# VH-VL binders against Small ribosomal subunit protein uS7c (rps7): the designs that were tried, part 33

Target 1, 178 residues: Small ribosomal subunit protein uS7c (rps7), of Euglena longa (Euglenophycean alga) (Astasia longa) (p14760)
Amino acid sequence: MSTRKLQKRKILPNDSIYNSLLVSQTINKILSKGKKNIARYIFYKSMQNIEKIKNENPLDIFKKAVDNATPSIELRTQKRKKGQISKISIKTKLERRNKIALKFIINSAKKRSEKNIIQKLQGEILDAYNNTGAAVQKKEEIEKSKSPVNNNKKFISKNKKSKNKKQKKRLKRKKNIY
Key: E = the ipSAE of ESMFold2; O = the ipSAE of OpenDDE; V2 = 0.75 times the mean of E and O plus 0.25 times the DockQ between their complexes.

## First folded at step 23 (VH-VL; framework fv_recaticimab)

Design rc4 (from rb5 with light chain T59Y; at its last look DockQ between E and O 0.09; V2 from the best seeds 0.00; counts 0 for: pae O 7.3 > 2, placed apart)
Fold by ESMFold2, look of step 23:
Order: structure tokens, then sequence, then C-alpha cells
Structure rc4 (fold): chain C 178 residues (1-178), chain A 124 residues (1-124), chain B 112 residues (1-112)
């Protein structure tokens, strides 16, 4: 038996507070290697703040936020379990959809204008929960790029470019971001 | 134990440049912003800017942006501040100061550790 | 920049006195989302670097005697020394860190 096979099968344990693999995966994406304890602090503090604001189960809020930021890619192929796409390919794409949403939420949170990462993360999660915010916008942009009809994307892209430049200029006035 | 040790006093002529070093010890250099603050004789404190030692990114106060360059060398845990086109009113003590919070948690915080200061005198 | 105004610019007091120093900002330093005031107080003795006393308006830095306290919110802040000691004669600066960093002009506390 190859040691590479054993290394590939390492299991990521559920987090200790919510007993959730999704939470463990999120914590692993917040900061670079070696800062996992700090990343846990950031995430759990954001969840505590969300609970105080909403007076609801923050894990349920987070799950809905992730669902709202999850792009629905290849919907027609996925509706019919048989067809052109292999079963392995479909299963792999489904498992990666939550990973995509987590990346959207975390990267979008880091670009927010709030004063600390805890407030940035809670704000993005709450926005995504309400089906708004930059993570959901990224999800919607991916879904539109899969459209079968070419439209005036060039004109629309120029308008978005102008808005993005103004937003980047405001974000650049705060601390340099990782 | 946690400390910032700065380079020694400098005497410069108008139009020259000065580069002050700030060596950190006793903590993880790349986890905290490093700030530079100056104080003219008998005057108050003036924030000049910061460097993120992890990324090398910087933010400068508008009054210095065209003349200041902040750099670092992570291999020796040292930050640098270079001020060019010196004028006599740049005569001051220059301090490095550590941001009191991890840079990846708070965008702005107080300064909990200060270097001993570096006197820069600019005169003809 | 957010302007920080300290008063008084200088103050004479005796050992054992209660001293207050005020600091006013040109805009609110309270970030309602985390409920923190982004204000610090520093002590600087002649020929020495500044020393952090108070952060987030009212949190005492480790090793700072409990006779030092900070209060206030929004635009008006106070540093209080409840019973002056000989080592407290220094210049005191407030600092905002709500948007970049600016310091007050300082308050020199002298022996009366």
Amino acid sequence: as target 1 above (178 residues)
Amino acid sequence: QVQLVQSGAEVKKPGASVKVSCKASGYTFTDYYMHWVRQAPGQGLEWMGWINPDSGGTKYHQNFKDRVTMTRDTSISTAYMELSRLRSDDTAVYYCARDSEYYYIYDESAFDIWGQGTTVTVSS
Amino acid sequence: DIVMSQSPSSLSASVGDRVTITCKSSQSLLYSSDNKNYLAWYQQKPGKSPKLLIYWASYRESGVPDRFSGSGSGTDFTLTISSLQPEDFATYYCQQYYDTWTFGQGTKLEIK
C-alpha cells in the first residue's frame, strides 16, 4: 500500500462548536496555513454576532447564505441523471459547488469596508442570507456567463468596469488587504 | 523581550535622503502592521504611514506620499522608512511603532510597542 | 484627516491630585457595528518614546496602573488620573484610529 494513498484520504473533522463539516471547511479558507486557531476565533465570533443580531440559529443562517451563493451550474444535465455527462463528473461537480460558494463568501468578505475581519465576514454572511451582497453577485455572474444567448455583454461590461473601478478606489483607501 | 530597535542618529543636508531601520524581536514580525511616526523638536506626534510586513503593501499619509518609501526585509525582521528630498523642517525624531492588533483582524488599531526613536537632523 | 483637539495644552498639578485631560474629535470615533470607540491615550516622558495607556477609549493596557482611566464616546473623551504620582508628570496624547491615525497636540502635565 502506497503512503500517497493514505495521505490522499485524510479526513477533515467537523468543527467542535457546530459539529459541521461546512464550518470546518470555511475555517480552513479564512486564513493561510498555521493560523487555524485565529481563523476559528474569527468565524465563531462572526457567528456569535449573527446570533445576537438575528436571534436565530446562526448555523442555519450560514447554511442558507452558502446555498444562496452556490452557483447552479449545468442544471439541465443534473436534472436528468442520465445523459451526456458521466456519473463521476456529476458527483465531483456537486461536491465542489459548496467549495465555490465558500470561496465567494470569504473573498468577498475580505474586500468589504467594515473595520475588522469579524464584521466583514458577518456582513457578507448576512447579505448572502438575504440573497444579496458581492458573493451572491459573483454567483449570479457565473450563472449569466453560462447563458445560451449572446447579448450586449460588451456594453454591460463597460458599465460594470466603471462601477468596479470606483469600488476598488474606495477599498484601496483602507488598509492594504492580504 | 518584545522590542523594536532602530538605527542610530543621522545628520543630513537638504535634498538628501535618509533611511531609518527598525528591527523587531520577540514576536512574529509578519503578523502586525509597522507604523512610522515622527516628532519635531518640542512638537507633537505625526503619523507618516504603515507597511504590512507580510505583503509589503503600504499606506502613506498624504503629506509624505511623494517622498516616503517604506520597505521591509522579513528574513531579518526589519522595517525601513526612507524619506527623500529632505528639508530643514524634516528635522525630527522618527519612531517605528507596532500596530497593537493582528493586521488580518483589525484595519486600524493603537500602537503598543515603540522603537527608541531615531534623530534625523537636516541642516546645511 | 480627523482632527483631534486636546485640552488643556498644559496643566500644573500636585502629587495626589485628580487630573482630567479632554480630547475632542472632529467626527465620531464610535463604530456602531462593533460598539468600539477607536481612540487611544499615550504617555510620553522627556527623551522617551510614547507609551500606550488606554485603547478603545476605556481599555487599560497591560502594566498600566489602575489610577489611569479613559472614558467618553463619540467625539468627547477624557483621560483621568485619580491620584497623581511623581512618575505621572509627562506629556499625554490622544490618538484616533477610526480613519487612519492622527494625534492630539498633547497636554503637558507639570509639577505645580
Scores: ipSAE 0.375, ipTM 0.731, lowest interface PAE 3.7, mean pLDDT 84
Fold by OpenDDE, look of step 23:
Structure rc4 (fold): chain C 178 residues (1-178), chain A 124 residues (1-124), chain B 112 residues (1-112)
Amino acid sequence: as target 1 above (178 residues)
Amino acid sequence: QVQLVQSGAEVKKPGASVKVSCKASGYTFTDYYMHWVRQAPGQGLEWMGWINPDSGGTKYHQNFKDRVTMTRDTSISTAYMELSRLRSDDTAVYYCARDSEYYYIYDESAFDIWGQGTTVTVSS
Amino acid sequence: DIVMSQSPSSLSASVGDRVTITCKSSQSLLYSSDNKNYLAWYQQKPGKSPKLLIYWASYRESGVPDRFSGSGSGTDFTLTISSLQPEDFATYYCQQYYDTWTFGQGTKLEIK
């Protein structure tokens, strides 16, 4: 039984400038081809620009932007019997929802018309801060697509049953060792 | 016209340092990474490192073991490469070259503009 | 470091000839996220600085004649000159910029 060493989820440290996990997560999402220094530069320069423009704490602005882009639900694709694909709304942890928001912000930024990624990111953050922009729109789209509440109960119940079955199997295995 | 103009030829003794300059014109100096590449006589091209003219950030090739220092003066759109503890095998033509991609974009590209080269001769 | 290997090291040809130079990389230069090959070709004449010919494996730099073409993907790349002109006699280098920057050893194209 190959004890798959549970790869210790490398806890992402806070960033060095703002001491924020959110910032670190954002930088990692910006990261392309392992060029972390460039990702950092892009993010921090964008933040500096935002600070100059707003004359406010850029971290607060960014947090608000992320909050505005954070959906209340996650849409997951469920494969049903006979090849039917349905989207199910799932309540996920805030951390996961924040990651989705960051994805929205970064992806939306990349599609903007500004000349460089710094300006694009800056623009998208500011729009999101103002509860506008493509990232926020994406959030709204997800929230509008709320699958009827009744299907969520069945999905949660199956996951609980699966966890309980795994726990029962683990408990049975422990009992058979004695 | 976009161009890079380098400083003149240098003759140095072993153990000395040399500083080569590269002046950019015809474009915004701070918008593009500047690379340094050398070529020994009759040999190929060797990448030495790059500088971000805007931030001053640098990346050096490991083979130079902290002998190289890249700097810039944005006020005069000039990049500098200093190589210390010179050896005979450092004899080469040194080039500055502009990265063709705007450095604020992730897609690093090839070198589209080159300086004319600076010959550095290290002789005892 | 990614090693770039060119072949041949030297080549003799005549004006009007079709010339092909090959470059191989020790690792794939294809980036999955953008589906681009991080490879360039340069021309260098004696006493002159290198000149960019091709980037992203197959894109011609501005001002480069259409007789120059780049092809290939992954680890195998080719520079082709469809009809050699007198001014094309030079040394050609491939370059990867996928991970740092490394050059091939060069191919010297000489007149026959």
Scores: ipSAE 0.021, ipTM 0.617, lowest interface PAE 7.3, mean pLDDT 85
ESMFold2 (binder alone), look of step 23: mean pLDDT 93; pTM 0.952

Design rc5 (from rb5 with heavy chain Y103W; at its last read DockQ between E and O 0.43; V2 from the best seeds 0.00; counts 0 for: pae E 3.3 > 2)
Fold by OpenDDE, look of step 24:
Structure rc5 (fold): chain C 178 residues (1-178), chain A 124 residues (1-124), chain B 112 residues (1-112)
Amino acid sequence: as target 1 above (178 residues)
Amino acid sequence: QVQLVQSGAEVKKPGASVKVSCKASGYTFTDYYMHWVRQAPGQGLEWMGWINPDSGGTKYHQNFKDRVTMTRDTSISTAYMELSRLRSDDTAVYYCARDSEYWYIYDESAFDIWGQGTTVTVSS
Amino acid sequence: DIVMSQSPSSLSASVGDRVTITCKSSQSLLYSSDNKNYLAWYQQKPGKSPKLLIYWASTRESGVPDRFSGSGSGTDFTLTISSLQPEDFATYYCQQYYDTWTFGQGTKLEIK
């Protein structure tokens, strides 16, 4: 049984300028190929620009933008027995939902028409702050697709029962070896 | 020294394909868009398209979209431009040119480094 | 496509002369968000590759002599050579990179 060493989830430290985990998470998502310094530059310059434009604390603006883009639910794809794929709405932790919001903001920013990534990001953040833009639209789409919350109580109970059955089978197998 | 070195002159027949190479040195090849520009004899400059050497993503001018293929080999810092179904009016000097800005910052910028050019002659 | 129009198509001048080349775009190259003009100037000598001279309409590329300057905004741009040197006889191109990339037809600067 290859004990997949649970890779210690490297706790992402807060960013050095705003002392915010959210900012650190955002910076890590801006550039996927390890150029962290450049990602920092892009984010902080965007924030500086926002501060100049709004004459307000850019962190507060950013938090509000993320909040506006944060979905209340997560859609998960469930494979049903007959090959039918159904989308199930699951209530996830706020942290997870925030990560989804960041993904929406960053991905939407990249698709904007502004001429550089700083302005794209700035634009998307400001739109999201105003409860507009593609990131917020994505959120709204997810929330509208509320498939009837089939009572997840039954699915959690079945997965617990399946895990318990697998554990009981494992325990029974261990008892039969001795 | 930052430089782009292109492959040698080509002579092709109409209907054939030509593949021009551009080797980059002196900088990180994957940090900048690589553009291709051509110049017909006695004519101006015509932008053909760019490639992102990191992702392999491309953008082609509409005039070449169906005939041009831009690729790269990151292991040797080399960009390639292939033009198919050659016509006489494709006779030109073809240039590779580096975008002056990092691809992850600006989508569009000026060209600061140019290859020496590759002459492609299409003749029957 | 944004059309770039240079004037004149050809120009004869003497060493020491002040030379001005103009470029007009079919639409504004000024981006309101960053207040930059997405225009460049290139020099090309016969049998050689183009060389970047000016970008953002007025910023001189590294290594370019001070006698070269770019000015203008919106749709009208100018390249100025304050005192023409023998090595400056070449063809000059303006380029927009506001939307894709397009070049002017070029201005050939010849010795008088």
Scores: ipSAE 0.611, ipTM 0.825, lowest interface PAE 0.8, mean pLDDT 89
Fold by ESMFold2, fold request of step 27:
Formats: sequence, structure tokens, C-alpha cells
Structure rc5 (fold): chain C 178 residues (1-178), chain A 124 residues (1-124), chain B 112 residues (1-112)
Amino acid sequence: as target 1 above (178 residues)
Amino acid sequence: QVQLVQSGAEVKKPGASVKVSCKASGYTFTDYYMHWVRQAPGQGLEWMGWINPDSGGTKYHQNFKDRVTMTRDTSISTAYMELSRLRSDDTAVYYCARDSEYWYIYDESAFDIWGQGTTVTVSS
Amino acid sequence: DIVMSQSPSSLSASVGDRVTITCKSSQSLLYSSDNKNYLAWYQQKPGKSPKLLIYWASTRESGVPDRFSGSGSGTDFTLTISSLQPEDFATYYCQQYYDTWTFGQGTKLEIK
């Protein structure tokens, strides 16, 4: 029997400090598998530093940062072997929206110029909390870029096929006239 | 325990290439940058570059970028440094050295473990 | 491009002496955000590879005797050997790792 269906809905436990699924999901994205203790240290140290700076609950700061980086719409590009491309503007589900925001924050943090990952993550979270920084910029680019491009691509491909059919029908009709 | 063991001494003619190996043991090879440093006779230490053994990515000092290639084989925990178009002033001891911190935490750190050195002599 | 200048170039001393070696960088090695100085000290004996003594300017590497200490911040750093032992006669190098890696020219510590 196949075990593939059991693997689709794996449950991730909440983190041990904030009892938060969002924090657990974030920690899992910081480093590769097998380095979870180090990833926890990085995240919790960033949160401690944020608390010192803001004098507020750092979990609330992090949740607002994630919300600010969460797009309402996702724009996707799909390329196929036949040279078809499509961009899909879809209404995102809450779970997918959170995953996108976490990716924006973590990937943007890693590209920052601070000398260590703790400072990089701290800076990106604080920027996102203030509705600025590269993660929020990426979110804004997606929301500004929403369009019905997929519908236009479908119509363009349909028009090519229709023109080929019309060309064949026009030649057949000329035969029928004779 | 934690150690870096380098390949043996090399004697080369000008214009040739040399490839020095550095085998790591006692730690997770892919968690730390591997650096190469050389020391000409009677001279100080000169940083040549690093390789990230996890990604294979490299960074070379500008003095060597045209002639140095750093590679690794993660299956045998071994880093390599190849220096081409050798000159007489490339005569030196070449060291591999491990970065003291995880590469994914600090961008730069000190070197806590050094290989024994490989003497490369370039003479006609 | 950060230049490291050590002084003195050589030093003669006797067993039991207190020895200081200085290292100056062309720019600050202090990263205020993590409050660390990106500076290390190494010892090298003839025919041997360098050995890390001090990192982050003042943190002693494991197994390094207490008589070795590092101090300083910003651009000015000092390695101190409080009571010189026979095995301490060697060449000492400072190293910055604030922006890439640069070594000082070395300080040779010789027996008087």
C-alpha cells in the first residue's frame, strides 16, 4: 500500500517558547533539515533583540511583520514544453499566504548586509513590522502586478488555432463553390 | 579528532599547475567555510580565498582570481586548491584552514583548525 | 583592503617577562550591532602551522593558557603574555575578519 496520502498532511508541533505554529513554521524555513536547534537559536535570539528595541511583546511584532508581508493575491508564471506560458492571478488561501510571507521575510533577511544571520533576521522583521523593507516590497510587487494575463494567453493561443481552422475551411469552401 | 590533513610537498616548473588537497575529519565538513592561506619563505600569511563545501561557491582574493580554482568532494570530506601558471614567487607553504563559525551564521570569522601545510616549490 | 600594522616587528624577552604586542587596523573592526571586534591572534612556531589564540579580540580559544589575553577595541588591539614561558617563543600574527581576511606582518618573539 502507498504511504503518499499520509505524507500530504503532516502536523508540525508549536514551538516551545511562544507555543505558536507560525514560529515553528518560521524556524523550519531558516536552515536545512538537521539544523533545527541552530535555527531555533537564531530565531529566538532575534526575537529577544527585537523585544529590547521595541519594549513590546516580540511575538505580536512578528505577527504584524508577517501580516504586512502577506499578499492577498499571488501571481504565478507557469511554463510548459509547448512554449505556452501563463500567469495566474489567484485568490490565496490563508495557509498559502502565510507561507509566502515567511519565505519573503527569510529570503530577504539572508540577502541583507548585516554581518550575522541574527542581525539580518532581526532587521527584516522590524522593517516588515514598520511596513517597509524587501519582504514588504516583494508583497507590494505581487499585489500591483495582478492582471488577467492567463486569460489573454488563452485567447492568443485560441486565436492561432482558430485562424488555422478558418484557413482550412476557406480552402474547402472554395472547392465547394466549384 | 578534528583535523585537516593536506597532500604532500610538490616541486613544479614555471608555467605548470599544482593541486593541493585538504581532507577534513572529526566534524561536519559542509557546515564551515574552508580557507586557503599561503606563506612565502620568510614572509607573513596571505589569504587566498574560501570555498563553501555545502554549495561549492567560492570567493577569491583579487591577487589570485585569474589563476586559482577551489573545489571540493563532499563524499570524502576533501577540499582542493589548484594554482595554475606557476611562477617562482609562488614558492610557499599552502595551508587549508577551517572557519571557526558556521558559514550560515557569520559571514566572516577566525580560523580555528589548520592543516599541516603543503610546500610547493617552483623552480626551473 | 583593511591594513593591519603590528608592532614591534621583533622583540627579545626572558622567561617570566610580561610581553605586549600591538596591532592597529586601518579602520574600525567593531561591529556595534553585535558589539564584537572582528580580530584574532595566532601563534606560529617555525615549520608549524598557525595556532589560534584569541578571537573576537578578547576571547581565548579552548586549550590556550590563561597567560595569553587579548584587549582593545575599534582600531587598536593588544596581545599580552603575562608570564613568558619557554614554549611561547614564536611569531605572532593578528588578523582582521571584518571585511575579508588580512593578517598583520607578524611579531617575532625571541629569547633574550
Scores: ipSAE 0.416, ipTM 0.751, lowest interface PAE 3.3, mean pLDDT 85
ESMFold2, look of step 23: ipSAE 0.384; ipTM 0.738
ESMFold2 (binder alone), look of step 23: mean pLDDT 94; pTM 0.955
OpenDDE, look of step 23: ipSAE 0.586; ipTM 0.816
ESMFold2, look of step 24: ipSAE 0.335; ipTM 0.716
ESMFold2 (binder alone), look of step 24: mean pLDDT 94; pTM 0.956
ESMFold2, fold request of step 27: ipSAE 0.159, 0.386; ipTM 0.668, 0.736
ESMFold2 (binder alone), fold request of step 27: mean pLDDT 94, 94, 94; pTM 0.955, 0.955, 0.953
OpenDDE, fold request of step 27: ipSAE 0.522, 0.538, 0.526; ipTM 0.799, 0.804, 0.801
ESMFold2, last read: ipSAE 0.384, 0.322, 0.361; ipTM 0.731, 0.703, 0.717
ESMFold2 (binder alone), last read: mean pLDDT 94, 94, 94; pTM 0.954, 0.956, 0.956
OpenDDE, last read: ipSAE 0.364, 0.417, 0.520; ipTM 0.757, 0.763, 0.795

Design rc6 (from rb5 with heavy chain D107E; at its last look DockQ between E and O 0.02; V2 from the best seeds 0.00; counts 0 for: pae E 18.4 > 2, placed apart)
Fold by OpenDDE, look of step 23:
Structure rc6 (fold): chain C 178 residues (1-178), chain A 124 residues (1-124), chain B 112 residues (1-112)
Amino acid sequence: as target 1 above (178 residues)
Amino acid sequence: QVQLVQSGAEVKKPGASVKVSCKASGYTFTDYYMHWVRQAPGQGLEWMGWINPDSGGTKYHQNFKDRVTMTRDTSISTAYMELSRLRSDDTAVYYCARDSEYYYIYEESAFDIWGQGTTVTVSS
Amino acid sequence: DIVMSQSPSSLSASVGDRVTITCKSSQSLLYSSDNKNYLAWYQQKPGKSPKLLIYWASTRESGVPDRFSGSGSGTDFTLTISSLQPEDFATYYCQQYYDTWTFGQGTKLEIK
C-alpha cells in the first residue's frame, strides 16, 4: 500500500504590497501560462486605478467586492443512482467560499467589454463593490438554487462504517492468530 | 538594443504579390503586437493591420479587402506582411512597428519601435 | 474611421522659436474607463521611420527632450516645442489609437 506522502500543501505567502493572502490568491487566479509577473502587474495596476477613482483604500474596496460576490453555499455535483446527476448545496468554510468568489470575479472580468484586462478587472471589482455585475449575479444564482442542503452526515457515516469494518476485520484476524 | 529590421526594397508588376519581412531583436518577440503601416510617396501614414505574434491572430484594415496576410515565425522572431494583387497605388514604404504595450494588457497603443521601412514599387 | 486633422499643414520657423501644432479628431479620444486620451505624436525626418514623441496625449516617450510637450483632451490636441532646435525640423504626425489606428495628414516644419 504505497503511503502517498501527504505532499505538504505549500502555504501561499501574503503578497508583498498589501500583505494579504487574498491578494496572493487572486494573483494566482489571474496567472496564465506561468507568467506571475504579468498577473501581479494586472492586479496591482487595477488596484491603483481603483484607488485613484474612489480615493479610498483599494484593498478595502477589493475585500468588499469579494464579500459581495461570496456565496453562502457551494453547489456540488452529486452522482445519484442510475446515472442521474444532481446539484446539492453544501456549507463550506469561508476560505473556500472566498475562492469561489474570486473565480467569479476573474471569470466575469474576462468577459467584460473594456479595452484591456486591467480595465476589465477594475470594472468587475468596482461593480462587485457596488453589489452589481456578473460575479454578484452568479452568487445570487447559487443562493437561489433550491437544492436540498445534504447534511454531510451520510458521508461521515459511510467512512465510519468502513473504518469500523476494517477495525473489526483486524480484530478478528488478531483473535484467530492466538 | 531593441530594433526591427526589415527586408530590402521590392519592385513588382501589377497583379503580383509582395512579402515583406520584419525581424525583431532585443526583446521578447511574442510579448508585443506587431503593426504594419505604409506611406505612399509624399503622403501620410496608413495603418494596415496587426498580428499577435504569440497566437497568430490578426486584424486588418477593411481598405485592403482581404489582399493582406500577416504571419510570423516565432523561431526567428520575424513577422511577415504579404500584399497581393498589387496595383500602382500600392507603391509605398512599408513599416513594421511594435505596439508599446504588452499584448496581455491591451492591443491598442502607440508604436514605440519602428523598422527602417521597405520600399515597394509597383510599375508596369 | 476616426479622422485626424492637423493644422497647419506646413510651418516655417526659426531656431529658438516656440512652435505649436494642433490635431483635431472627428470624435473624442478620451476613454471614460481609464480617463486617458488615446493620442500619440510622432516625428519623421526625410528618409527615416517615424519616431514616437508623445503618447496618452501628454506623456513623453523615453529619450524625448523636455522641449516637446503634448496637451489637450477629447477632440483637440496640441504638440508644443518650447524652443526649436536645428534637429527638430521634420514632419510631425498625430495618431489616434482609440478605435483602430489613424494618422493626421502631417505637419511639415521647415526652417525659415
Scores: ipSAE 0.031, ipTM 0.664, lowest interface PAE 3.2, mean pLDDT 86
Fold by ESMFold2, look of step 23:
Structure rc6 (fold): chain C 178 residues (1-178), chain A 124 residues (1-124), chain B 112 residues (1-112)
Amino acid sequence: as target 1 above (178 residues)
Amino acid sequence: QVQLVQSGAEVKKPGASVKVSCKASGYTFTDYYMHWVRQAPGQGLEWMGWINPDSGGTKYHQNFKDRVTMTRDTSISTAYMELSRLRSDDTAVYYCARDSEYYYIYEESAFDIWGQGTTVTVSS
Amino acid sequence: DIVMSQSPSSLSASVGDRVTITCKSSQSLLYSSDNKNYLAWYQQKPGKSPKLLIYWASTRESGVPDRFSGSGSGTDFTLTISSLQPEDFATYYCQQYYDTWTFGQGTKLEIK
């Protein structure tokens, strides 16, 4: 086995401002197949706004937000290598695990009602930091659906306080499929 | 590069079955629902159903419910659609298409990535 | 199923023209709780698979030129190409995803 082979598999450098792989991964996901420079601007401006609001280190806030949105379920390593599971660096483990949490945060941010994507992203990050918001709700729903008690995997909306006609309709359709 | 690559064209006789494959690459196959859509020659697009590649769960449109089976093999990131008891009006191009939303989200969405299509011709 | 009707069924236009394609649904696609219209537009060139242009009625997919725009709400929706280019020769489909997934019958755009 060679550690250099694992490094060549995943060539994504840390971001230049926070020196963080997590930040680089987040920036790549904001616009997915869009313009990377505007994705950087969106993320860094959101982080600057968070620092101004909280008067705390925004990277620490973001890390906690991501952790709160990360499902506790074990994301098993893939066995596409022939019968072999090798040791994987902590950086590689975080990338695999964080993909789901980053999707939750970014997709949930896009659906928010704030006036622009920067305010949407900062709002979702702050909510996730406080262990609230749609990204954390999605994480909680996954953990419930994967529990031993729920052997029929279904997407079930749990925690809407306001009535949501579309969600109730979609839940009825999912239930009626079976 | 996010991509869906489908199996090649097929010619079938009435009463036979066809199984079309759709191999995903460039993303985590089990994160997104996969849809199947067909298009008869010179006609519009018709949704057939979806599969959740993580669980294997499916939903079929009523018109296909008795004849379609959607499956997947997660070890090779490949989805399959099998249509049985073929008839001449099943002649079409069959597409796989990725749902744009993560599968844990209970929300309908548009299709952001499409396969190249598989032509199935049903003739005597 | 929600029925999607497009007009016109075909259209000829010159490079530089402003082109408008209409899509009507048999029921409202506006979900009042999130204030979104569950409608998409696709472009399909001859021999190719569909390509997503617009979703949520007016949001442009990444990489789609600015000349494409979507508008409308409820049951009436419009795709506009502000200055037609030669590469815009294609068939255009609307799609609802409010209740399952259904497509309009298509609008074939031919450039003279």
Scores: ipSAE 0.000, ipTM 0.454, lowest interface PAE 18.4, mean pLDDT 79
ESMFold2 (binder alone), look of step 23: mean pLDDT 93; pTM 0.951

## First folded at step 24 (VH-VL; framework fv_recaticimab)

Design rd1 (from rc5 with heavy chain S109T; at its last look DockQ between E and O 0.37; V2 from the best seeds 0.00; counts 0 for: pae E 4.4 > 2)
Fold by ESMFold2, look of step 24:
Structure rd1 (fold): chain C 178 residues (1-178), chain A 124 residues (1-124), chain B 112 residues (1-112)
Amino acid sequence: as target 1 above (178 residues)
Amino acid sequence: QVQLVQSGAEVKKPGASVKVSCKASGYTFTDYYMHWVRQAPGQGLEWMGWINPDSGGTKYHQNFKDRVTMTRDTSISTAYMELSRLRSDDTAVYYCARDSEYWYIYDETAFDIWGQGTTVTVSS
Amino acid sequence: DIVMSQSPSSLSASVGDRVTITCKSSQSLLYSSDNKNYLAWYQQKPGKSPKLLIYWASTRESGVPDRFSGSGSGTDFTLTISSLQPEDFATYYCQQYYDTWTFGQGTKLEIK
């Protein structure tokens, strides 16, 4: 009677190399639509380079990087009753968290000073894996903004000010977009 | 056939402006930076700047940043370079040239396709 | 700006000769993370636009004869023409693209 596929969200298939939904989601966010083959090349080459540097499973490194860049709080207002929230797929909740972290990692990577996007992405993933870098900083800023804690607290301001005070402005060669 | 075709020769007076066009064909115009390079008579090559045809973003060499404007029209795959407040030492051949790689992969690459050049003569 | 110095400024040679042109940069052009040297070589004939010969220091552009080769790393680079042909009379430029773009001053290759 009715077409169920028109009424249901299509499931993004796992990537062919790591068999990972997270990797598929990442590849979809690297470049504009229509450039999937190039985006796959960028991501897989970054992962190969990470493996050579760390001599560890690069998927595990990437998962930890994403987890470190994932905010602990929900950014979307919850208006549903407890039972109705429980009806939401666990996969849907994970996708929302992953999308936020992936946005932080990819956008932060594009702003880096390395000479190509492969090195930029590799560097941001490794920084996030070590719980450092701009993606983790963005995650920390979101968590601070959603807390009732005053953003002018001395401890928080001191740590941020010390890091920012010693940082020098860098002249950018090109626009930070990719 | 990948090619860059530039507008014709220009003769200008000191203090005027010149706008050179560069029409791209045979490839996706928005995937590659477009550069402008000039060459004074009997002299070498001088990089002036680039435009990202996708975003319209630009970067100019310090020697030109006060006088050069680079633009593009993606609907006709054409880049433009305008140099203002011309002086006699701006007499040169002006080339457009394409990056050899996609702008979204490498920040700096060599130039694999060049326009035929546009002679600009600045004389009283 | 990274300064590019070519030598010699001009060179006279006979058809069939092996010709070498050198290019030195004021800074290393090797990006160790991707192991690439950000250097290119161009040929320019009188009245014509430059033509890319070599990029990444040693990679030959499509359609360039295999008598042209590039070598070197870091700050010192060489363009070699293994057997000079009559059509090779031109001015040759090196170019760095490690930090923006600068060209060497050129090497004019003349027939004896």
Scores: ipSAE 0.368, ipTM 0.733, lowest interface PAE 3.8, mean pLDDT 84
Fold by OpenDDE, look of step 24:
Structure rd1 (fold): chain C 178 residues (1-178), chain A 124 residues (1-124), chain B 112 residues (1-112)
Amino acid sequence: as target 1 above (178 residues)
Amino acid sequence: QVQLVQSGAEVKKPGASVKVSCKASGYTFTDYYMHWVRQAPGQGLEWMGWINPDSGGTKYHQNFKDRVTMTRDTSISTAYMELSRLRSDDTAVYYCARDSEYWYIYDETAFDIWGQGTTVTVSS
Amino acid sequence: DIVMSQSPSSLSASVGDRVTITCKSSQSLLYSSDNKNYLAWYQQKPGKSPKLLIYWASTRESGVPDRFSGSGSGTDFTLTISSLQPEDFATYYCQQYYDTWTFGQGTKLEIK
């Protein structure tokens, strides 16, 4: 049984300019082909532009934008018997939901029509700040797709039961070897 | 040194196809859009399209959309432009040109490095 | 497509002369979000590839002599050679890259 060494989740440090984990996470999402310096440049230039436009703290604007794009739930695909695929809504930790929001913002930014990635990102952040834009729309779509809460309890219980059954089977197998 | 080296001159008949190559050196081939521009004898410059060497994505000018195919081989840092259904008015020097900015920053910028050009002659 | 119009189509000048070439676009090349003009100038000598001289309307490419300068904004742009050198006799093209890429018809600079 190859003990896949749980790769120690490298703790992502806060960014050096805003001292924010959220900013670091965003920069990593912008990152293309390992060019971290370029990703930083893109993000910080976008923030500088936002600061000039709004005459406010760009970090506060960005946080509000992320908040506006943060879904209250996560949709997960559940494979049902007979090949049916259903989407279930799961309440996840805020950190996870924020990561989803960042994904929405970055992906939406890339699809914008502005002429460069700095302006695209700037535009999407400002739209999200105003509770508009494609990232916020994606959030709203997820929230509208709320499957009835009753199905989530059954799925969590089944997964717990399955894990417990697998653990019990593993324990029984270990007892039979000795 | 950053340079683009193109394939040699071609002579084709009307209705035929031509494939021109452009080998990049001195920089990371996949970081910049590669453009193709042609110039008919005594005429100006005409943009044909670009390829993203990383993704293989392309954008063609409408005038060439149905006849041009741009491809790349990243293993040898080479871009290709194929023009089909050749006509006499396709007689031109064809250039590959590198975008001046990274493709992941700007969608549209100027061309800072050019190939030496490939003469394509279409004659009956 | 954005149409680029250069003036003049041809020009005769002497070494040491100040030369001005104009380029007009059918629409503004100024992008309001970054306040940049999406215009470039190229030099092309006979039998050679174009060479980038100026981008963003006024920024000189690396290695381009100081005698070359670009100015203008919006729809009207100018390339200026402050003191013409023998090696400057060539055809010059403006290019917009605001929406796709289009070139002016060119200006041929000849020796008087």
Scores: ipSAE 0.612, ipTM 0.830, lowest interface PAE 0.9, mean pLDDT 89
ESMFold2 (binder alone), look of step 24: mean pLDDT 94; pTM 0.952
ESMFold2, look of step 26: ipSAE 0.269; ipTM 0.678
ESMFold2 (binder alone), look of step 26: mean pLDDT 93; pTM 0.952
OpenDDE, look of step 26: ipSAE 0.568; ipTM 0.816

